# VH-VL binders against f1miw6: the designs that were tried, part 48

Target 1, 251 residues: f1miw6
Amino acid sequence: MPHFAKPLLRNIITRNLFNSIKKKQCLQYLQTLRTLQYDGFTTVYFGETDIPESLVTGEDFSDGYYMPTPTWCVVHAGGSQGWVPWKYRMFLRDELCIKQEDNLFFEFCDVVKKAYGKCAIVVKERRRQDATRPKEGKETEAQAHVPSVVNLTSVTCCPEVAKSYGHKLLTLPSPYNYLNPLDSAWSSLKWFIINNRKEFCLQSVDGVYSYQYILFSDLISKGIERINLSKWRTITTKVRRWENYYLGKLS
Key: E = the ipSAE of ESMFold2; O = the ipSAE of ESMFold2 at other seeds; V2 = 0.75 times the mean of E and O plus 0.25 times the DockQ between their complexes.

## First folded at step 21 (VH-VL; framework fv_izeltabart)

Design pp5 (at its last look DockQ between E and O 0.51; V2 from the best seeds 0.72)
Fold by ESMFold2 at other seeds, look of step 21:
Structure pp5 (fold): chain C 251 residues (1-251), chain A 121 residues (1-121), chain B 111 residues (1-111)
Amino acid sequence: as target 1 above (251 residues)
Amino acid sequence: EVQLVESGGGLVKPGGSLRLSCAASGYTFTSYYMHWVRQAPGKGLEWVGEIDPSGGNTNYNEKFQDRFTISLDNSKNTLYLQMGSLRAEDTAVYYCARDYESGDWSGMDVWGQGTTVTVSS
Amino acid sequence: DIVMTQSPDSLAVSLGERATISCKASQSVLYSNKNWMNWYQQKPGQPPKLLIYAASTRESGIPARFSGSGSGTDFTLTISSLEPEDFATYYCQQYYSYPLTFGQGTKLEIK
């Protein structure tokens, strides 16, 4: 029962019967990804992770009060070329910061275009279940009237924005998160935070938000730097072996 | 000198459990993926799985994923293989091995001497 | 799973002669113009030892008499002039796809 068991990523091959729609989506995703890679698109994984404040500070709330623990969202991107040369973003997820940021995806697309040229931008399918939405999608085989939008919790990712920069936006189906190298990168970042948080000092009389933000930003920046190009190449190579497994299994 | 030393092997009855250890020394433990590979008597090599010591990510051979768990203790530079629901066919020498990954190739460049697990009634 | 099939299972060869061991993958292990497979040597009572990586590149400290060739599905390990220490079992191994798999092994014996 480790306190931080969630940073440990275990790739488990599902043996239960899975929805045939999700299996088809995974196969289509993999085939499209390989076609784009063959056509010279650089693969870039764009995503987010949650870092609870307690993970960074080590504080507990044993006094028994009901207070929500603040959670920070980190947004970044990377691939076999390492982290994208784009400053990661950090947001507070409490009620004050729930609004999605719509400008970030435009900026991101411009940055990766300048850095790599045309990209295959991969975003994880949102896992949150929304019972209100399935009612609208009944039995439609024809094309949607407008392009669908793929959302992170904190960022809106529009396929037409990606297309306007020469990119292709791909959605990784939710049950196959082990095909996302960002999850491995996030696990390594959280591991770094856990093992290095005591080495950071903060003047914390009365808890100044600006100083707390600076401490978290410095720690996170150091953790991101430790996930270097060599680590990214290892992670993406291992994800490719899973891709090859599923291409063989699902086809 | 880079060394890997397995331990914890022995005789166990079918349905039993066993935890193998692999003590690593002479290198930065968190810099390399680590594998478990087994070899039944007179047979070839079979990959069990791997783990990233710097983030805890694991990849398993599907054959073993429900019965075997790879874990580690970074404070001891030690890799573990927890084996449950053992069968006679799990009788083998179990090796740990270090993964060299360059991005352009990979290979198990350092191996331990192995520890023997015998499953019999 | 990718099956790696070696031929022959056993080979008897005299000292100083050439030995050739083949390995066939059930599907191509070529990606980005690289062959994602290795060769290992295992002497009796010892763990495996990496010989050749990326199909054709010798690991550090491996004598020049060992060479690897082939691409895609068909690979060959050649020992140009056998020495006494070369009598061992040889395994090919792919790392193109999970699970990682080894060939069944080729035992090289003294004739």
Scores: ipSAE 0.782, ipTM 0.921, lowest interface PAE 0.7, mean pLDDT 82
Fold by ESMFold2, look of step 21:
Structure pp5 (fold): chain C 251 residues (1-251), chain A 121 residues (1-121), chain B 111 residues (1-111)
Amino acid sequence: as target 1 above (251 residues)
Amino acid sequence: EVQLVESGGGLVKPGGSLRLSCAASGYTFTSYYMHWVRQAPGKGLEWVGEIDPSGGNTNYNEKFQDRFTISLDNSKNTLYLQMGSLRAEDTAVYYCARDYESGDWSGMDVWGQGTTVTVSS
Amino acid sequence: DIVMTQSPDSLAVSLGERATISCKASQSVLYSNKNWMNWYQQKPGQPPKLLIYAASTRESGIPARFSGSGSGTDFTLTISSLEPEDFATYYCQQYYSYPLTFGQGTKLEIK
């Protein structure tokens, strides 16, 4: 009983400590966000989503063996005022790139300063791919549909760059997905892709062989445009109800 | 005219499952979040959760999240509530309701007539 | 969870008389100078009907004899001159925080 009870108790204590740390981080995030909002900062959510090519083509790799296909990363930002008037970015995750994250994030900070003045820029902390201390935890929902894809970042957000424009950079703790309205926006984009991808196919009329291709960039652009100001206001209002829930629960 | 019609209620033994349906008509289904709300006999109203038909995003009352699933079929303009591991305390009338969101206030502005679920034996 | 507590649980009044129903929230539902709570009316065997939104604004088609007041945690529904169709159960509800919660209801009966 001594050695069996000791390992089990340590695992329980370690898991409870991790949960307590994440709860404190969430409470601190929410309190800081509300203070900044009171001080006149405009809240802007900056983030990314992965769009596997299979989502665009409609192919189901479970029917057989398929070679790994590339995954696109879309980077954009929005809030209660709609999408930021900043051209979203697309990156191919199989591409090895030298990124100028300071220049790209610098450009973003300049655009939101001109559009809204001082901003509270919220970036979601990326979840660790490894499990918690007891065992490697699997995501309850599928986060990506790409086999053998290396998890790469598209942009590094520097707090000093944000500060130079009068902004404040905030990190949203990863376990609290209800607090990120971009997740809802990304789900709406993916819903649009699934329901409209066939309408963006071109059929050759002059070729010796008939073929199709999908205007992927146009599909994404149209999907983003369909998420209008009214939709953004709805999802940010619902996120605020989760914010109020967590402020009460965690304090 | 906006209408919501629930169906799929009935008598179920404890531990069983049911799927409720809510057929929507008279408006653009994908433009409004949809709620499930229940009312036990002689009791008040209890919010179960909501879903966005234009993206599948859900918000649940955590009381039900491990046993109940909200889903939809946009081609049928139909909202679903899948209920599993049913208990006697799940006996209630289940309503679907449309969410009106103005940005300045929210309300369940259209309700169905409800469907009755009875968990007994 | 925000608890919405109504009083009284039931109220018997005569036609043409005034009825007053109270609702207390366990914490403030005020945000951005708006009260994120509504009132619903429910007749037996029928679904609820939205009556008052944002604490004090009548839904379209609701008679002027219905009024809502209060702020923060304390709210009141008033029916200034009761008509036969007003005898029902009334629920307050908050949208300030998840989960959305309703009061336990106040049954308004004919005296």
Scores: ipSAE 0.803, ipTM 0.927, lowest interface PAE 0.6, mean pLDDT 82
ESMFold2 (binder alone), look of step 21: mean pLDDT 92; pTM 0.948

Design pp6 (at its last look DockQ between E and O 0.50; V2 from the best seeds 0.67)
Fold by ESMFold2 at other seeds, look of step 21:
Structure pp6 (fold): chain C 251 residues (1-251), chain A 121 residues (1-121), chain B 111 residues (1-111)
Amino acid sequence: as target 1 above (251 residues)
Amino acid sequence: EVQLVESGGGLVKPGGSLRLSCAASGYTFTSYYMHWVRQAPGKGLEWVGEIDPSGGNTNYNEKFQDRFTISLDNSKNTLYLQMGSLRAEDTAVYYCARDLESGDWSGMDVWGQGTTVTVSS
Amino acid sequence: DIVMTQSPDSLAVSLGERATISCKASQSVLYSNKNWMNWYQQKPGQPPKLLIYAASTRESGIPARFSGSGSGTDFTLTISSLEPEDFATYYCQQYYSYPLTFGQGTKLEIK
């Protein structure tokens, strides 16, 4: 036996342990979700997507390096019941508009409680944030700990806020993108934008953000309306087939 | 009349590539998932994958995902199967098929006549 | 992957007689009181044709002599009185889990 493992062997062993941890996280997520569904929780997927200006307008070289192009962020939620009856939110994401919304998650939890009762609220984990989460046991060493917060780029999602409304907040593991029906809904929205953008979007010489917001809002509203209940049922059924695949493969 | 017409099959050498087409007509192309299914000579049916024409979302049989790509052109109501690194075992009739119009139900209710791919040295 | 196993691989049956084809799934395909599997018919030189979806629901235009039954892992396709047009190969298929999988097929021949 050598006193030190070779660097390549250490890398292979570390990668295998990491993959095993991610598989266990996915299995725990799926088991928890199925238990909540059995207990009568309505599943809602809460999330965001970014729509860069280039998707809507094509390329624009007139501003160059000195002014970043705006990115539209859309926040919404849905599930097998369709879009949640909650007005989606839209933000401009540039140097002037980057800001997390503190009250939005409170409002959302109240709306889904009134619409569906107790919910399992699923939020996608950011792909590179798993390694930066507080380790287990850190709470004990600090003698006190604030609740873990699941952050989207634009929204702070607090588990204790969800719990106060009778909901359960779940984090969808980042490597398992097939398990998020919002990803399919966002792809359908972006497809609609690409195929209809010439009718709704007019480029402006001066880059007036208010004008762009109105045009993008109309386009996004129409795209969301196109994703109806039948489409949502199809999307969630396909996610369930992936859930069944992973439950079989990982257990 | 709802109709699916495959084309692009033929003789290809091992290691080669081929793109199959499936032209759809008689229905709203973007309302239905579309499938590719293959059948080797004298053998049963094997699902290759599916695509949502209204969003480009794909689900593959993982057996093929590293070599086959499903795509589409909505302006032509056409589904494609790009096949690479072909092997003799890929010799089959390739069908395109439309999914049922039911939202959360599934079943391939309309099929094309198929196009034959032969991979031979 | 869910394996769908059909029995028998082939059978010969006289016109007017009953044919029974079995399909067994390697795990249950029952979810929310629904069986997530289909039956298809394929005649030589033709594409498959959907007969039955959701284990027991006949597709539009399929004659009443075709029926599907069973639940969980064990399924049966029954043709109550064979017509000349019914001699074909029959496939079961599950859509409970990815990848979608078909049985190996059962060839029904005229005796």
Scores: ipSAE 0.724, ipTM 0.889, lowest interface PAE 1.0, mean pLDDT 81
Fold by ESMFold2, look of step 21:
Structure pp6 (fold): chain C 251 residues (1-251), chain A 121 residues (1-121), chain B 111 residues (1-111)
Amino acid sequence: as target 1 above (251 residues)
Amino acid sequence: EVQLVESGGGLVKPGGSLRLSCAASGYTFTSYYMHWVRQAPGKGLEWVGEIDPSGGNTNYNEKFQDRFTISLDNSKNTLYLQMGSLRAEDTAVYYCARDLESGDWSGMDVWGQGTTVTVSS
Amino acid sequence: DIVMTQSPDSLAVSLGERATISCKASQSVLYSNKNWMNWYQQKPGQPPKLLIYAASTRESGIPARFSGSGSGTDFTLTISSLEPEDFATYYCQQYYSYPLTFGQGTKLEIK
């Protein structure tokens, strides 16, 4: 009798709001978002996900006595209109920085302005590095220090840049992860990778190859393509049901 | 013909566990969200949760999220409901249902016949 | 949670007569000019069957005698000419907000 287990890629469940500040942040976010939508702003969710190479190869990520596998960071955006017509970006972590991230948000704001007009651009709260961050950050880009070379996680999203294009930048409070449809899109991408990594290699090229950057990029590209407009509409509708849940619970 | 067949129900003691299965056939399994819905004897319908077979993402009724887990196996076109820490009030017929959700519309348009779970000492 | 309250809990109606079942949501389920609620029929010993989605759109294969109406918080299922196979319990269900919730049901008996 074989053991059957299908991994769940991600479940994001918020149990109990822990303090009044988080409650007020969420309510303010939802009220602002609804006002912008009423005022004709197109909602666009901008964000990133990490895809470790071990997810693609199937190797155990807890194996600490082998060389660590690289992690890919995918940056993209979408909403009820589908993926934005902007070329997603993929960074391989632990590389020396090439300064594309300095201008990336400018490029993004220009693309969505041309595609949709004024947008409400939603980004998740910035995460902290190394579990502790005793020093206060001064600007929008937070830096963490580790002994080895590390690329910073996110693009710098400056409210003034968004405003200069007629957009509004909104920050999604961290404890309400069901409010970001991009997380569901990332879950679908990772699910596609897990279920197609072997078949994609065999079907995409003649023979069996070691996984390379090109093969990883092709697999990720196909996963993104499978998240079509209909899927985006469904994901954003599911988020609205969570928004309504939290509006009822928090007010 | 589209069919959903639940199995795995039975008698279990309080504090016990069961895994229910829902075998799907006659349609593209990954195209439709799937739900678990239960009905206690002589009572109404209660939504347990849903899963996206194309992404593995789940949404739960908060009432059950700590004790119940929805999962799937795409190679078998099968959904599962793992139920733990069962209580007498979990006694019900458990249905799986297909959701015709695509964008703005939703409706559980295909249901299984249900499988009965009885929790008693 | 959005509470869906049906009225009456049961009713008896003669064959060929009109039956009306009410469903009231504890808050509006209207969004973007759409009502996010459904109606289901359940016969004894059978699973529920989708009748109407989006408040008023009849599911494929459902007879024209079934119709849904209403908006916001107040909804009505109407069976214009009751037939013997319509003996069942009827449930409304909202999908405006999580968790998805059903009404308590209305048992329709043919008098």
Scores: ipSAE 0.725, ipTM 0.892, lowest interface PAE 1.0, mean pLDDT 80
ESMFold2 (binder alone), look of step 21: mean pLDDT 91; pTM 0.944

## First folded at step 22 (VH-VL; framework fv_izeltabart)

Design qa (at its last read DockQ between E and O 0.95; V2 from the best seeds 0.86)
Fold by ESMFold2 at other seeds, last read:
Structure qa (fold): chain C 251 residues (1-251), chain A 121 residues (1-121), chain B 111 residues (1-111)
Amino acid sequence: as target 1 above (251 residues)
Amino acid sequence: EVQLVESGGGLVKPGGSLRLSCAASGYTFTDYYMHWVRQAPGKGLEWVGEIDPSGGSTNYNEKFKSRFTISLDNSKNTLYLQMGSLRAEDTAVYYCARDYESGDWSGMDVWGQGTTVTVSS
Amino acid sequence: DIVMTQSPDSLAVSLGERATISCKASQSVLYDNKDWMNWYQQKPGQPPKLLIYAASTRESGIPARFSGSGSGTDFTLTISSLEPEDFATYYCQQYYSYPLTFGQGTKLEIK
């Protein structure tokens, strides 16, 4: 029976509807971004990346036995002016219950206001298939987790907090990765880690996470430092070429 | 002296594959994006794509993205172009070029001598 | 894709005379008060060489007889006093938008 043909047509129709919605979202994002830039807003990209501990240690799990390892989350921001002069955050995502400060985005908005004035703060859209984010509110209940359970956690970026500092919060549609210069910055950080981790590998003291955290922090700090202003200007210039491409294509 | 040297060109049958190399010397390889550009016999220049040696990020001409892959090896200061499903229209001289970025302008400021790919039965 | 159209396709000019090559972009390549396009020179059997960047600025080592002008969509490369080594094909190239695109080339022949 030709069951393959009928389901394939339905998949094609579903992809066409999804693509049409995302194209409209992309065009609206780009038009809004260009209007804000014309109105004097400084563009700042705010985001996170995951760094599995195995990337830092070099351990290989491809031989058929897999043990869960901690994943580190780095939260930072940058743009054509370089990294924001804000203390990036690094925390464990997998092993311990993470109690997030409810002021994190508030502090970020204050720092970028003082550094650049009014900003267009760009945050990448989270896919609907991802775990739901914690809802905003006063202090969440703290709870310890069993190790080895993976949690998907993201910083909640409130538009009203951004507005209270004179900023505008923009959401970058998820399929348009070329439009996010942080993706290139994170790729450079991960390549730095892979190529320099041997210099930061010490003989471990059994099970002391604070010592491991210090070593990871030093490696990551050096990797972030190597992504300098010149590099940021290069990647934001290349992102603009994609912006121009999509503005022409989708208009 | 900044120098780019391509290699790996040759005669290939339609549908075949070929990997080109570009060996870089005389500068800090990880400081500059690198391009592949091709030129068919008697024709003009066509941009294939670029890669960041310090992170692996790529930008492709969408015309080639499904068949061509740009990669690199930082330990050898070498850029690669993996070409698959080759067709007669892919016959060209393939150049690698260094990307200069000032923030206010960009340019391919250093080019290799090119390597010739011929796709023929 | 931004199409860069050069004219003429070929040009024969006497030594010591002026040569003028035009390049028209299918849309403006002006952004932030800068023109995101370059000119390259390619001699037979050789790779291209960067000649003029940002529409009007000579690359280091390029003789003063080469100049670029224009803005937005219309650009001109001028060689004020042709010399024998100027026999080559000249390409304009935009880097305003992906994909990066070149003009079809203008072959300059010495009459």
Scores: ipSAE 0.832, ipTM 0.942, lowest interface PAE 0.5, mean pLDDT 83
Fold by ESMFold2, fold request of step 23:
Structure qa (fold): chain C 251 residues (1-251), chain A 121 residues (1-121), chain B 111 residues (1-111)
Amino acid sequence: as target 1 above (251 residues)
Amino acid sequence: EVQLVESGGGLVKPGGSLRLSCAASGYTFTDYYMHWVRQAPGKGLEWVGEIDPSGGSTNYNEKFKSRFTISLDNSKNTLYLQMGSLRAEDTAVYYCARDYESGDWSGMDVWGQGTTVTVSS
Amino acid sequence: DIVMTQSPDSLAVSLGERATISCKASQSVLYDNKDWMNWYQQKPGQPPKLLIYAASTRESGIPARFSGSGSGTDFTLTISSLEPEDFATYYCQQYYSYPLTFGQGTKLEIK
């Protein structure tokens, strides 16, 4: 058991060091956020979610030939004031991807400055779901080889851009999903899609080849609308209870 | 006319499993988080966790997270508590409760009558 | 976890007299000038009932003889003139932080 015990001990030490780093990052994030809130910054959560077309259509593509399912990316932002008064963005992520310009963050910073003044803009740290167990040994070029991923950022969020508008950009550490109210908002949107997609199919059907997109856009718009100010205040209040938990636990 | 009715309690041996139900009526089920709260005989109240019916988001008391699962069925306006690896200490009355949230305050404004779980050899 | 400690554990009071129940939080539950705690009443064989929210605001239908006061860590429930239906167990509860926690309860009994 000597040889087996050495690899296990090394793995445990590496895992504990990584977890300690993430705990420190979380505590720093929370302390910074509370300082900014005390200083009059409005908290705004900026993020994205992926919606595979199979979620919208209900169709199963596992009929015997290899074809990746298209995935749509929705980009939006909100907080205790509701959705920001900004039109959410949608674009295709897979084989027919139409990429949004990387200056979208500039536009966003201008909109929230006009709406709320100085903001603490929170963006969730991204994590790949298809990562191999030992990421340490992977080459960067092999990782870039993957044709599509889940949990991928669609815009470049630059701290200097935020600063130029009087904002502060904060990164929420990946393992602390309870600290991101957008996760709850995205879950509610996907719930709405699953439970209402048939109704929008009937209301949007015609002979046009863009049939599926028309239904999709209307469905998404209604789903976002259903996540109203009252819902946003509820989920941000519950996130604050987790913030208070972690501030007490990690101090 | 808001009504919450728990069911599924009973006698269970240690190590067993049990699923509790809470049927909701008289309001829009998807507008309110729902709680499970328990009360051991002669003891106080203990929060188990909550769930959002309009998305499935959950918040658990860490004490129960490894053995208890909160779920729901929106088509039946029904909340569930799946309990596994039951122990004698899990003997209690289990309540479901509706979460009222205004953004400025919160409270469990409607409670069911509870269902009794007894874990004994 | 935030511990909510009530005192006394049991209280015997005559009809028409005042009852006072204390609740102390292990840390402040004050945020944005609001105290994130409630009071509940539980009669034997019944579920809890919300009495006071946000430390001091009566829930709809709760008689004026019930009042809540205090801030931060120290809270008080007062019943100004006891009625027969007021003999029950009273719980404070915080919702400032997860997990949500209740006090151990104060049993109010007739003298």
Scores: ipSAE 0.831, ipTM 0.940, lowest interface PAE 0.5, mean pLDDT 83
ESMFold2, look of step 22: ipSAE 0.815; ipTM 0.933
ESMFold2 (binder alone), look of step 22: mean pLDDT 92; pTM 0.947
ESMFold2 at other seeds, look of step 22: ipSAE 0.803; ipTM 0.928
ESMFold2, fold request of step 23: ipSAE 0.827, 0.811; ipTM 0.938, 0.933
ESMFold2 (binder alone), fold request of step 23: mean pLDDT 92, 92, 92; pTM 0.945, 0.946, 0.947
ESMFold2 at other seeds, fold request of step 23: ipSAE 0.824, 0.824, 0.823; ipTM 0.936, 0.938, 0.938
ESMFold2, last read: ipSAE 0.814, 0.819, 0.806; ipTM 0.931, 0.936, 0.927
ESMFold2 (binder alone), last read: mean pLDDT 92, 92, 92; pTM 0.946, 0.947, 0.946
ESMFold2 at other seeds, last read: ipSAE 0.762, 0.819; ipTM 0.908, 0.935

